# Ledger of designs, part 34: VHH binders against q9y6x5

Target 1, 379 residues: q9y6x5
Amino acid sequence: LPPKLLLVSFDGFRADYLKNYEFPHLQNFIKEGVLVEHVKNVFITKTFPNHYSIVTGLYEESHGIVANSMYDAVTKKHFSDSNDKDPFWWNEAVPIWVTNQLQENRSSAAAMWPGTDVPIHDTISSYFMNYNSSVSFEERLNNITMWLNNSNPPVTFATLYWEEPDASGHKYGPEDKENMSRVLKKIDDLIGDLVQRLKMLGLWENLNVIITSDHGMTQCSQDRLINLDSCIDHSYYTLIDLSPVAAILPKINRTEVYNKLKNCSPHMNVYLKEDIPNRFYYQHNDRIQPIILVADEGWTIVLNESSQKLGDHGYDNSLPSMHPFLAAHGPAFHKGYKHSTINIVDIYPMMCHILGLKPHPNNGTFGHTKCLLVDQWCI

## First folded at step 1 (VHH)

Design d33 (framework vhh_8h5u_2)
Fold by ESMFold2-Fast, scan of step 1:
Structure d33 (fold): chain B 379 residues (1-379), chain A 123 residues (1-123)
Amino acid sequence: as target 1 above (379 residues)
Amino acid sequence: EVQVVESGGGLVQPGGSLRLSCAASGGSISSGDYYMGWYRQAPGNQHERVAIITYSGSTNYPDSVKGRFTISRDNAKNTGYLQMNSLKSEDTAVYYCARPKGYTFRSGYMDVWGQGTQVTVSS
């Protein structure tokens, strides 16, 4: 009897791609569902932080995944690929699949959403796939639909993650119309495959489906580089993360490091931790370093002359280029409704409502998503 | 565009050593937040991570090779290395040098792969 929800992420799907390219399958999905044109993500606008914000409803300073590379000043641990499965990094929040399994004796299923292959608060997704990008979208979808149709306790929350268009956005840049058109058409075809599979298996009419993303993409260039080695010698600091938000751990006096950096480039803002703008909600966590550098949109911080990236993200979350979208379809959602903007942290309490779960304390506002839902009053 | 070429593979007896090299051209083996890593594929298995090094020199290894393998790089020569000591039959695989998309080195984010170099530990 419990409602079911499938949450799908296409990594790096910039919201304005919807305006500039044709998506016949996605448009058919939206016609009978809802569209949120812009989702204002959290700072920094990176994959791991924003994927965890979607499923916890928390700002990065609160859930603890503050970057894709991290250092914890209290425990002296470093976050890297080899320890991204260490529960220590993920245990500052309770993601929705954990809540789903613990409150109502329900199962969760996961195809590679960040964190789902990690035991968080001693709870791992009931069914999951270890991360491997070589696994096709079809295989991920086949596993998710199998688990949705054949599980006891029933799978009521399922996630599916896909690496594109982020990988191609980095390689080609979002201004490469020819290459991006090909990539985005392929994604639209995958959305068509998703809908067809759910219909063929009898899941479509009773399943709530959310299609969203974690961030957008902006154009970078070899003409827009900030060489950090021109600002300060490596002997003065340890680099925790580089671009476009550099995380600096001083080896000498913090003020001396700050003074060497603060006027080095007109295309970079330098902040002492306590001076980070309040609007970022990026200050109150031991994994946020004593100095951060924030590059202007389209600028890349480097330690040598070269960068291979033609597109990047991580920039100021007020930038429309950093915003993804959200589309949804199912019995919980209105049909043919378009909404302008929500915050990415608002997705979590909405999903808890759909699943009948009590949300953990979070930074989202349920009222922001009410107009999407058939069982709620809209203005 | 960045290309990488592996060298140094071969046949060694158990307990032997090999040093693999990864030479990059057209760009850095790693740049900015990009990692450089070594991966291997044995028959019947998917690619597995062997070693990662960041631009700052931080390294990570799976338990199966930790203490036996050492990854390093020479930024001036634009070359990465994998020193393999105390080799076991289980280390037999094709070894690949790879450069990921930057924020993660899980296999799907590798956009520059070498052709691989065979390492055989037997006889």
Scores: ipSAE 0.000, ipTM 0.247, lowest interface PAE 14.5, mean pLDDT 87

Design d34 (framework vhh_8h5u_2)
Fold by ESMFold2-Fast, scan of step 1:
Structure d34 (fold): chain B 379 residues (1-379), chain A 122 residues (1-122)
Amino acid sequence: as target 1 above (379 residues)
Amino acid sequence: EVQVVESGGGLVQPGGSLRLSCAASGRIFSDYSYAMGWYRQAPGNQHERVAIISSGGTTNYPDSVKGRFTISRDNAKNTGYLQMNSLKSEDTAVYYCAAEYDSGLYWTYDYWGQGTQVTVSS
């Protein structure tokens, strides 16, 4: 009987929401499972990059999804969340569902996890849903549980993605206690529905379930804007990504563009690609543009305009506001154990261990997660 | 400053058609960082996305309007459009145009207009 794992992501679930709001269903899940209070994500702290890091165990420079908006100068291809189906963008790494399907006779199932509706190395998830934000959580859950119970070869790895609380975090900002309380209560109710569904179907006691997220959220303001048009004329560069990390492709001499940007705002750092801090692990990929601008926490880069965003992410991955959490329950996990922090790239080798898969070379360290697992020793 | 301004709303009978326009000022629609979407809010309901078009021309529609509504854009004119056919009473709402930063698998409502009223009744 092969082990089974369901990986669930609630996009933009900032770790400290757990301390500021009540989550009775999530608390019951954690009581008989494990909690990692902070997960240190990869830079940049954006949805596509971090979701792909979770399932590959690689930094963005290694897996190739380096932003939510990308440009490849050689092929002249563009990537965005509306144009993400070209395998070219995803082929620099092997995600866990591909490894799961190619090692032994196993199936994978996916409800809208980024990349699961794209053939990667000519392999697509055995069961999947094409991305559509209008599909309810209940429909995604119904499909995943059906595939977990009725598949041949058996589904041993399943993923489920949900867009909240990220969408509301952007709209209201994380400091809007009234609106965020309602949103987070709805998410906790969805976690309750998930657990109830798995119990009713006889899956709960034998299934490993991980609930995590890709990043956090920080408060933005109309009073914290960096107007890029005040720094440099748009004719001097092509803008590949805007905020809070701007990706600049110069149309003139790179040094001239750099000099126009370097001292424009006290609230952003301007880096030539080779000067990007080593701690970001964000340098060794052709999709990373020649000049990168990094805004300070809570500051928004704009093009001579206002921003309607009251919350955002993408900032420095050392910021606690950018950190998600990880909770897990199942036969592989200890009960009632709390851990302070892991790196987001550590999730992949842990999941490979649980599933009995040989991991591809990765940036994670299995030792960082072994204290979560019943079959490992921990001092 | 950047603004988006909707036009083309009005009163129409069930089964009729309307074409909404969205004019953006100070923004280049060929900028790869931005897409254009249409949202609506009916009395007593939450905002609902009814169409989105990427900078590359990829479109998405919910089942409630799929086959009846068509979104398009003219990048040279900095203008987007929503062609609405076979209108139903359920389509009665204020319609909003948004210029949206590509932030992942969702849209952040970066810049949107004041809305235009569409009323479908006899």
Scores: ipSAE 0.000, ipTM 0.200, lowest interface PAE 18.2, mean pLDDT 88

Design d35 (framework vhh_8h5u_2)
Fold by ESMFold2-Fast, scan of step 1:
Parts: sequence; structure tokens; C-alpha cells
Structure d35 (fold): chain B 379 residues (1-379), chain A 122 residues (1-122)
Amino acid sequence: as target 1 above (379 residues)
Amino acid sequence: EVQVVESGGGLVQPGGSLRLSCAASGRIFSDYSYAMGWYRQAPGNQHERVAIISSGGTTNYPDSVKGRFTISRDNAKNTGYLQMNSLKSEDTAVYYCAADTWYGSELPYDYWGQGTQVTVSS
């Protein structure tokens, strides 16, 4: 039988949560598997961009999902993560489920992973659920495990996405130990349910399982607001995205808008597109706006109003608070092995190797993850 | 004190065998959650990793020694071993044991032994 892989994401699971809370089910998973303590995600550290980077191995400027809210200046199209299913936004890359279905006689299955309910390069996941946040983890798991038993053609790649702890991280902030403890215990229990379900169905010993996340979370405050209206009038620009990375489309001369913004706050950096730091790999795409504002960690950009978010993400990807972790178990992975750091773009070529797929050109480095795998030797 | 100590080096003829031992001691190794590796350096060459073993016993080897060298560990003794069979003249090097509580095998390990000489000659 061909190798099988289940990729699971718990949105907004900051790596540091592993140090500050007990995860008995996750610890049992890692005991016979591998842990990568920190995953350096791509900039901007947002849900849609990083989930697409995991499955394409590309920086955001290369795969085209550059934010959760986007505007394409060439085509005049606008993207929102709520219900936009236009393939245009996703077609700048080939995600692993498309490669899986096109290179081999194989099927893919998906429970809510961003992009899996969209036909990309005329290919949609063989089995999928249309995105609906009200669908329980149990129902998602039931569908995925049912589909993993399909053998003609076999489902070899499956994805499962869950919105927590991100939703609670935004609502309570990561420093709310009482509420976050409750949320994280529930997630650990869901991991226990997942493992038990796979064991009960006879899938556990032959299935590769990756548990990861797209980003972390940092504490925000009403004492850390940047009021954009204090520096520039709305008549000078169109706002494509607001916080913590503001995407500004000037209605007047770009230099004039830049000059109004550059000294607005000591707690944000203002970049002309060509001046965005090279280390962000966030420049070479028409969906990246002419002026980008980057708030310092924990600061929120607002338009003359309060923010209700007590936690947020999207900040500089060098910040440890923005980093998730990766844990994995299965026949492809070592047992009881800990690794310090990989880049989020490295996950894609590793998954292609596990599945026997030829990866599309990507920004990942297989050498960074080969030490996790039983069939590889490390330098 | 945290320390890693190798033993078992020596002179052997081509085709011979040798067993290296590595004793890890100190509180950071008491729960057996650390990885161990064997590295070698011959005069004029860079350091080369020849075997790794995880806390759970999973092993990895380069093609140059695969099938000839076997790494193992005894967690109760906090001791790792490298069994070297069918030794060749090109295996002549100083062999180092290294250990790390949390880091993977592609990174330099934090705790190294002083090295033990292995010489393969007639």
C-alpha cells in the first residue's frame, strides 16, 4: 500500500504554550514520534498565508495568498477570507493535494483546510467539506477517517483544520492563563480523541500524522493603539488590510501618502513596497500594496476607535510569539526525537518525500527536515 | 557536572572489529530524553557524523558506514555504543561522542567528549 499522511492544524497554537501548560495526550504522541519545538512561519503571520505556505512550500509573494484581505491592482479583484472561492487567488501555486491527485492515481481528503474547497488548476480535493466554522471537530474527524479507508483510488493525503486556539487567543489574549488553560486542555483532549479514533479503526500504525499550526499569538492592549486617522485623512488612500500589517493603496501621489505616515507612530514601521525588508520575502507580487505599515509586537492599528482584540498575530515572523510547533508520528518518522527549528516552507518538501511525490519548485530546504525521517541520514 | 566520556578506541587490522562506549552523566541526562551521536575526524578532513540514536532508539547512518557500524544505547546505564565491524583504513580517525537534550542531528550538539583514537592498519 502507498504511504498515507494526515496533516492536522490547530490555528494559532503558539510554540510557547508547550512550555506553560500540560499536554498529556500530545506528550504521548511525541514520546513515540518527533517534536520540532519552533516553526518559523512566513510574513505576514496570518492564517490564510501560512496555511497555504505549509502546503506549497512557498513564501507569500510566490504563492499569492499575501493576506487574509487582498486587492489585486492588475485585475481589480478583491479577496476576503469569509467566502471568496475564486480560483484566481489560489492559482499562483500548486498545493500538495493537487500534486497528489495529478502525479499518481491517488485521492486527497480535506476537512476545512484553507483552499481545499476551491478548484485550483482545475483540481479540487477528491473529498472535501465546504468551509463552515460551526462543524464540530468530531464531525471533521469522522469524515477524514471514513475517507482514509477509501482504496480506489486510495486517499493518501488528508488535511484537518481546527479554529482553536486562535479564536480564544484573540478573545482572551495569550496571557489569560485561566481561559487559555481551559482551551488548551480541550485541544489536548481532541488530540487524544484523534489518536484513539485512528487506533480503533486500525489506521494508527500505518498512517503518518503531522500536528502543526500556522502562527502564534501575542497580547494586545487598549494602551497600545496606533490611530491612523491622527496622521492621514481617509480621502488620500484606500485601506486594503488594517492590523497589525496595514496595506495602503494611495489615491494621490504615493510619496505624499508615505510622508504623512512615516512619522505617525514610533510603534510602527512604514515601508514603500520596494523598501520592505528582504528577509520578509514580501515584495514581488501585485497583491502587495504600494505602502505597507508594520506594527510593533502587541500594537494594534485602528481608525479612531477601540480594538476588542486582546490577542493578535500578523507581526514580524522573527518574533518567537508568532511561531508554532510541529509534532509528527508514523512509519516515516523517528521515535522520541526532538528538533529545535525548521521553516514553515520546509514542511512541503518533507511531505512530498513521505508521499513519494515530485515537489514543485519551492522555497523549502529538505535538509532542514530530513533528520525527522527514518529513511534519511543527517549531516 | 555534565560530562560525556568515550572509551574503547585502539589499533585494529583491516577487517577487524571495535566497540566504542560513551558514558553520559549529569542531571540533564537523568530522564533519558537526550539524543546521542558519533562523529569522527581524520587528519586533513572535516568532522563527519557517523551515527545518531534518538532517546527512543531510532538510528541513522551515512552510506559510508551503513551495514558495518551499529549504534545502540543502554538507558539504564546512560551509555551509548558504537559497534564497528569490517573496519577499513579510511575509518582511521578520532571518534567523538556527542549528546544533546533537545536538538536535532543536523545541528552541532552541545555536549562533546574528548575523543578516542581508532587506527586501522597492518
Scores: ipSAE 0.000, ipTM 0.180, lowest interface PAE 17.5, mean pLDDT 88

Design d36 (framework vhh_8h5u_2)
Fold by ESMFold2-Fast, scan of step 1:
Structure d36 (fold): chain B 379 residues (1-379), chain A 123 residues (1-123)
Amino acid sequence: as target 1 above (379 residues)
Amino acid sequence: EVQVVESGGGLVQPGGSLRLSCAASGRIFSDYSYAMGWYRQAPGNQHERVAIISSGGTTNYPDSVKGRFTISRDNAKNTGYLQMNSLKSEDTAVYYCATEGYFDSTRYEYDYWGQGTQVTVSS
């Protein structure tokens, strides 16, 4: 039987939540599996970019999903909303579900993972759900487990995405212990439901399961706002993305816009595209705008208005608050092993190895994850 | 090497209309192209921005001309336009076209300005 893998994402699950809250079901999962305490994500630390990096092993400048809101200077296309279905946006990379289906008569299944309801290189997951935030976790789980158990050709790769704790992290902020405790307990209960469902269906012993996330969350405040309108009239530029990384398309000379912004706030870095730090790997793509503004952790860029966000992400990927974790269980993984840190782009080549797939060229390093795997030597 | 040439200026009565054209040569309004705009300078005054259009077609105008002037571009012809309606005597100025270069991820070019075209609104 070919190996099977279920990849689960809880959006916005900050790594240190594991130390500050109780997760009995997740702890039982980890006890019999592996834990990576921190996953260093890609810049910018946003949902669509990082979810696509997990399944392609590429930096954002290479896979082309560079933000949740985008403008492509070459084709003049706008990513009109966060659920845009135009394959154009997704075609700069080959995600693992496409690779899985193009090798050896295998099927893929998807419950809401970003990009899975879009045909990419004329290929869509064999089984998928159109994105709809109103669909319950239980309905997503029911579909995924049905497809894993009853498909021909067999589903060997499946994805499951859930919007929490990101939505509550934005609404309450990660420092709201009362509300976050309630939200995180519910997530732990969903993990318990997942494990129980897989056991009841006889899938648990032979299925590899990865539970991870795309980014963390940091506390924001009405006392930490950067009012862009105090620095520059919006007639001078088109705003492609706002906060905490603003993507600026100048309507006048780029240098003039840069000069108006560069000393605007001590809590924001302003970069011409060619001056974006190399460590971000965020420069070589037509969807990256001529000027990028990067707010300091916890600061929100606004247009002469208040922000209702009490938590946010998108900040510098070196910040621990932006890091998720990775936990895994199954025949490919050691039991009771703890690892400190991997890069989010390392997940893709690890998953290809587990599934026996030839990976497309990628930015991940298999050596970073080999200590997690029973068939590898950790050196 | 890059040239920006304005045309279409002239003398009109108050309430009249003019269409200005801006032709760029030696470069193209294709991949990596940036904003273009129209600026004016009346005798004894500073340069004033009158219209901007992004590479994607988004436009902006100051209140002094909003609703009267319309900026547009034809990227295939490397030409920008300014349609001026309901002209007032205070619109009398030399009108300049400015276009940005294109950005190729690692390098950039600066603005190129034309020599200007005179617009006179008088009886």
Scores: ipSAE 0.000, ipTM 0.103, lowest interface PAE 22.6, mean pLDDT 86

Design d37 (framework vhh_8h5u_2)
Fold by ESMFold2-Fast, scan of step 1:
Structure d37 (fold): chain B 379 residues (1-379), chain A 123 residues (1-123)
Amino acid sequence: as target 1 above (379 residues)
Amino acid sequence: EVQVVESGGGLVQPGGSLRLSCAASGRIFSDYSYAMGWYRQAPGNQHERVAIISSGGTTNYPDSVKGRFTISRDNAKNTGYLQMNSLKSEDTAVYYCAAGDYLESWSPEYDYWGQGTQVTVSS
């Protein structure tokens, strides 16, 4: 019988929330499993890019989901997170659920993970839900556990996505202890529900479960705004993405647009595409625009208006505030082991190893995660 | 196992040229995206970055060498090169090759580093 894996994401779960709030259910999960305290995500530290990096093991420039809002100059197609159903955007990589179904005659199941309601390389998860934010965690969990238990060919890989604490992090900001305490307690209760459901169904001891996230959250303020309209007239460019990383498509000479932007604010960096720092691995894709603006942590780029956001993400991936965590439990994982840091692209080759799949070429390093696994040496 | 080995150092007169090679061994350099770079350290001075190149060929140089030095790479051979032209006595240093995800500063604890190769520019 092939190994099974459930991959769970709580969007925007900043790593240091684990130190600042109590999580009795998550702590019990970790006590009998493993914890990676920080996961270094990919740049841009946004939902769609990082969720696709988790399941492909690729940097954004390689898998093609380079932002939550994208433009392809060759095809003149626009992408937004509200209308992501065109396979064109997702076809530059092969996510693990596709590989799982194609290599060993296995099934995959998906509850709302970004990309899972799109046919990628003409393949879609055997069981999936069309994205709808109004569907409860309970309904997503009921579907996933049903599919894990009652499928032929067997479901060996399943994903479960939840929008919190990201939505509340944006609304209240991560420093609002009262509101964030309430939200994070509810998430811990959902983790408790997940564990109890798996125990009730007899899945708990034989299922590998990973709980992770795509990014963190940092505090924003109306005192930390960069007004792009004070830098450059809107007639000189098309705005593809705004904040905290602005993607600029010039309507005139690129150098002229760059010169208008480069000294406008001390709180953002302005890059010509070829000058984007190599450490971001954010350059070699047609969907990355000719000029990129990167705001400093906690600063919001606006168009002559105030921002309502009290929290945001998308910032430099070296920032600890942008880092999520990873916790895991199951027969593949050690019990009571803590690890300091991995790269988010390392999750994919680890998952392929657990499932016995041959990974597609990727940017992850299996050696970075081997200490988490019982069948590997940790020296 | 990942290893980084420099070669091509030596003695050259001012105005001369020298080409350094950096051979990286290990599967990850051919299958995965890594930046490569050159750093140098002269006696009594701090380490400084000389050149960086991405897996896709994008380069970055400090003003002290811009226009005189050219970094390149052959991904099929996992080899990086530093072509040094119009050499000056102040270019005399031990040159180190590095490969990794964070090559903006001297950080031997985070990157794969060679043992260094001596370049001497003197009459």
Scores: ipSAE 0.000, ipTM 0.105, lowest interface PAE 21.8, mean pLDDT 87

Design d38 (framework vhh_8h5u_2)
Fold by ESMFold2-Fast, scan of step 1:
Structure d38 (fold): chain B 379 residues (1-379), chain A 122 residues (1-122)
Amino acid sequence: as target 1 above (379 residues)
Amino acid sequence: EVQVVESGGGLVQPGGSLRLSCAASGRIFSDYSYAMGWYRQAPGNQHERVAIISSGGTTNYPDSVKGRFTISRDNAKNTGYLQMNSLKSEDTAVYYCAKDEYTGFYSPFDYWGQGTQVTVSS
């Protein structure tokens, strides 16, 4: 009988929240499982890119979801919204649910994880929900647990995605302790509900559960704005993505656009595509534009307007404020083990090992996660 | 905040030796919960770990450098070292030291300096 895994994401759950707020249900989960205190995500530190990196083990330049807003220079296609079901955007990689389903006698289930409502390489999650932010956590949990108990072939890989604390992080900013305390307490209660539901249904003892996130959150301010219209006239370029990483497609000579931008703000780095730092692994894809602007932490790029965001993400992946955590419980995992750090791309080969799947070539390193697992030795 | 400064790089001929040093501000190497590693990056390539040492002195090396490189640390002086012998042209890279987890090769809590250039050429 193959092992089972449920992968849960709470969008925008900054690792430092674990130190600054109380999480009794999550702490109880960790007590009998493992905690990775910080996960180094991929650049850019955005929702779609990092959720796809978790399930493919690839950098964004390799899996092709390079931003939440994209333009492909070769095909001239635009990625228009989160409900765009064109497989073209997702087909540069093979996510774990596709690999899981291509092996004999296995199914996958998905409640809202990015990409799971799209056929990728002609394969869609066996059970899935079309993305709809209005669907409650309870309904998502009810569907996932029903599919885990009542599927044939059996569901061996399941995913569950929740939009908080990201939505509130943007609205209030991570420094708003009053509002963030309320939001994070609610998330801890949802974790309690998840554990209780799995116990009541007899799933808890035999199911591997990973709770993680795609990125963190940093405080923004009306005092930290970069007005792009003060740097360059809009007629010189097409804007593909704005903040905090601006993707610029020049309408005139690239060097002229670069020269207008390069010294405009001390709080923004301007890169020609070939000069993007190698450590970002954000260069080798046609969806990465000829000029990329990277705002300093907490700075917002705007077009002659104010920003309503009090928190944001997308910044340099070396910043601790951009890092999520990973907690896990189940027969594959040690009990009461704490690990400091892994790379977000390392999650994929670990999950493949747990499920007995042969991973596709990836940027993760299994050695980074092996101390979490009962069937492995640490170096 | 925390700063790491690598030194000791330079130009050597194949078969030569270099000793790299890593000086850290703060308490990186006095933090007994973490390992210290040396990493390298050749132009256009991904960085790779070439040596790691635990707080207790347990070491690990990839096959490419095993037997040629020796890592050591002095926690009291907040300093790490990499002794490189029998250098090859393939060892040409910028070398970085970082605070690391023994089970990991790359960490967001690694404190990266500017690196020190090692060039192995005739």
Scores: ipSAE 0.000, ipTM 0.096, lowest interface PAE 23.3, mean pLDDT 85

Design d39 (framework vhh_8h5u_2)
Fold by ESMFold2-Fast, scan of step 1:
Structure d39 (fold): chain B 379 residues (1-379), chain A 122 residues (1-122)
Amino acid sequence: as target 1 above (379 residues)
Amino acid sequence: EVQVVESGGGLVQPGGSLRLSCAASGRIFSDYSYAMGWYRQAPGNQHERVAIISSGGTTNYPDSVKGRFTISRDNAKNTGYLQMNSLKSEDTAVYYCAAPEYGDWLTSYNYWGQGTQVTVSS
C-alpha cells in the first residue's frame, strides 16, 4: 500500500505558544509522535512565501513567491491576493503535489493551501477547494477525509490550511493572554476533532500527519510606527509592499530614493537589492524590488496613518518570535521524540522521502530531519 | 484614516439589477497593488464574500452568484464596482467593500464602511 501524508498548517502559530498555553489534544498527538520545537522559516516571514517554501524546499528568491504582494519588473505583472490564479507567479518551482501526481501517478488533495487552486506546470491538485476564508474547518476536514478514503487513483498527499491563530494574532497581539488563550483552545479542539475523525474513519494508524505553521507573531504598538511620508514624497516611488518589509520601486533615480530613506528612522534598515544580507537568501529574483526596507521587530511602517494591528510578522527570520513548530505522527515517525530545530526548507525533502518521491533540487537538507524517521539512522 | 464608502443599494424586484460602487480615499490601493472585494451580511446569517478582484483584474466568485454578478475596478478613480443581475430574494443583505490591511490578504479582510443595503422584494 503506498504511504499517505496529510500536511496541516495553522497560520501564525508561534512556537512559544506551546510553552505558555495548554494544548491537551496536541500534547496527546505529540506523546505518540515527534515534536520539533522551532522551525526556522524563510525571509520574508509571511504567509504565501513560507507556505510555498514548505512544499518546494526552496528559498523565496528561488521559488518566486517573494511576498504576499508582488510586482515583476520584467513582465509588468502584479500579484495582490489569494485569488490571483496566474500560473506565472507559481511556475518558478514544482510543489510536492505536482511531483506526487506526476512521478507516482497518484492523486493529491487540498483544502485551501496557498497555490493548490492554481495550475502549476499545467498540473493542478487532483482534488481541491477554491480559496474561501468563509469555509469552516469542519467542511475542509470533511472534504480532505472523503478524498483520502474514497479516491481512485488513491490520494497519497493531502493538505489542510486554517487561518487561525494568525487572524487573531494580528487583532489582539500575541501578548493578550486572555484572547489568545481562547483562540488557541479552539485550535486545540480542532486538532482533537481532526484526530477523532481520522480514528473514526480507520485512517489514523496508517496515515502520516504533520501539523506545522508558516511563521510566528510579535507584539506591535501605536508607539512604534515609521511614517514613510515623513521620509519621501509618494510621487517619487511606487510602493509594492508596505509592512514590516516595504518593497520600493523608484520612479526617479534609485540612489536619490535610497538617500531620502536611509537615515529616516533608527528602527528600519534600508537596503539596495544587491546589499540585502546574504543570510536572508532574498536577492536573486526579478520580483524583489530595487529598494527593500526592513522594520525592527514590533515596528510598523505606515503612510501618514495609524495601524490597527496589535500583532504582525514578516520580520527577520532569525527572531524566535517569527518561528513556528512542527509536530508529526504516523508510521514514518518515531514516538515520543523531541527535536530542537530544523529549517522550514527541510520539510520538503523529508516529505518526499516519506512518499517515496524523488525531490526536485532544493535548499533543504534531509540529514536535518532523519532523526524524526523510523527508517533512518540518526547521527 | 483610509475611508471606503459604499453606494448604489436600494429596493429592486426579483430579476432586477443594481450596480454598487465603492469609493476609496487615500493611496493604499494605487500605491501598492491590493485586491478589492465585496462581502455581504443578511440578518441572522454570517457574512460571506461575493466577489474579489486582484490588482491585475483576476476575478473570483462563489457559485451562488457566479454568472449573475460582475466585479470591476477603476484604479485611476480608486473605485470598485459590483454589477448585480438576475437578483433573487436570497441576495437581500448589506453589501460591504473591503480590502486587507498591509498585505495580509489570505488571513484578513476588513469592512471599511457602513455598507449599502440591497433589498430584493416583490
Scores: ipSAE 0.013, ipTM 0.444, lowest interface PAE 7.3, mean pLDDT 87

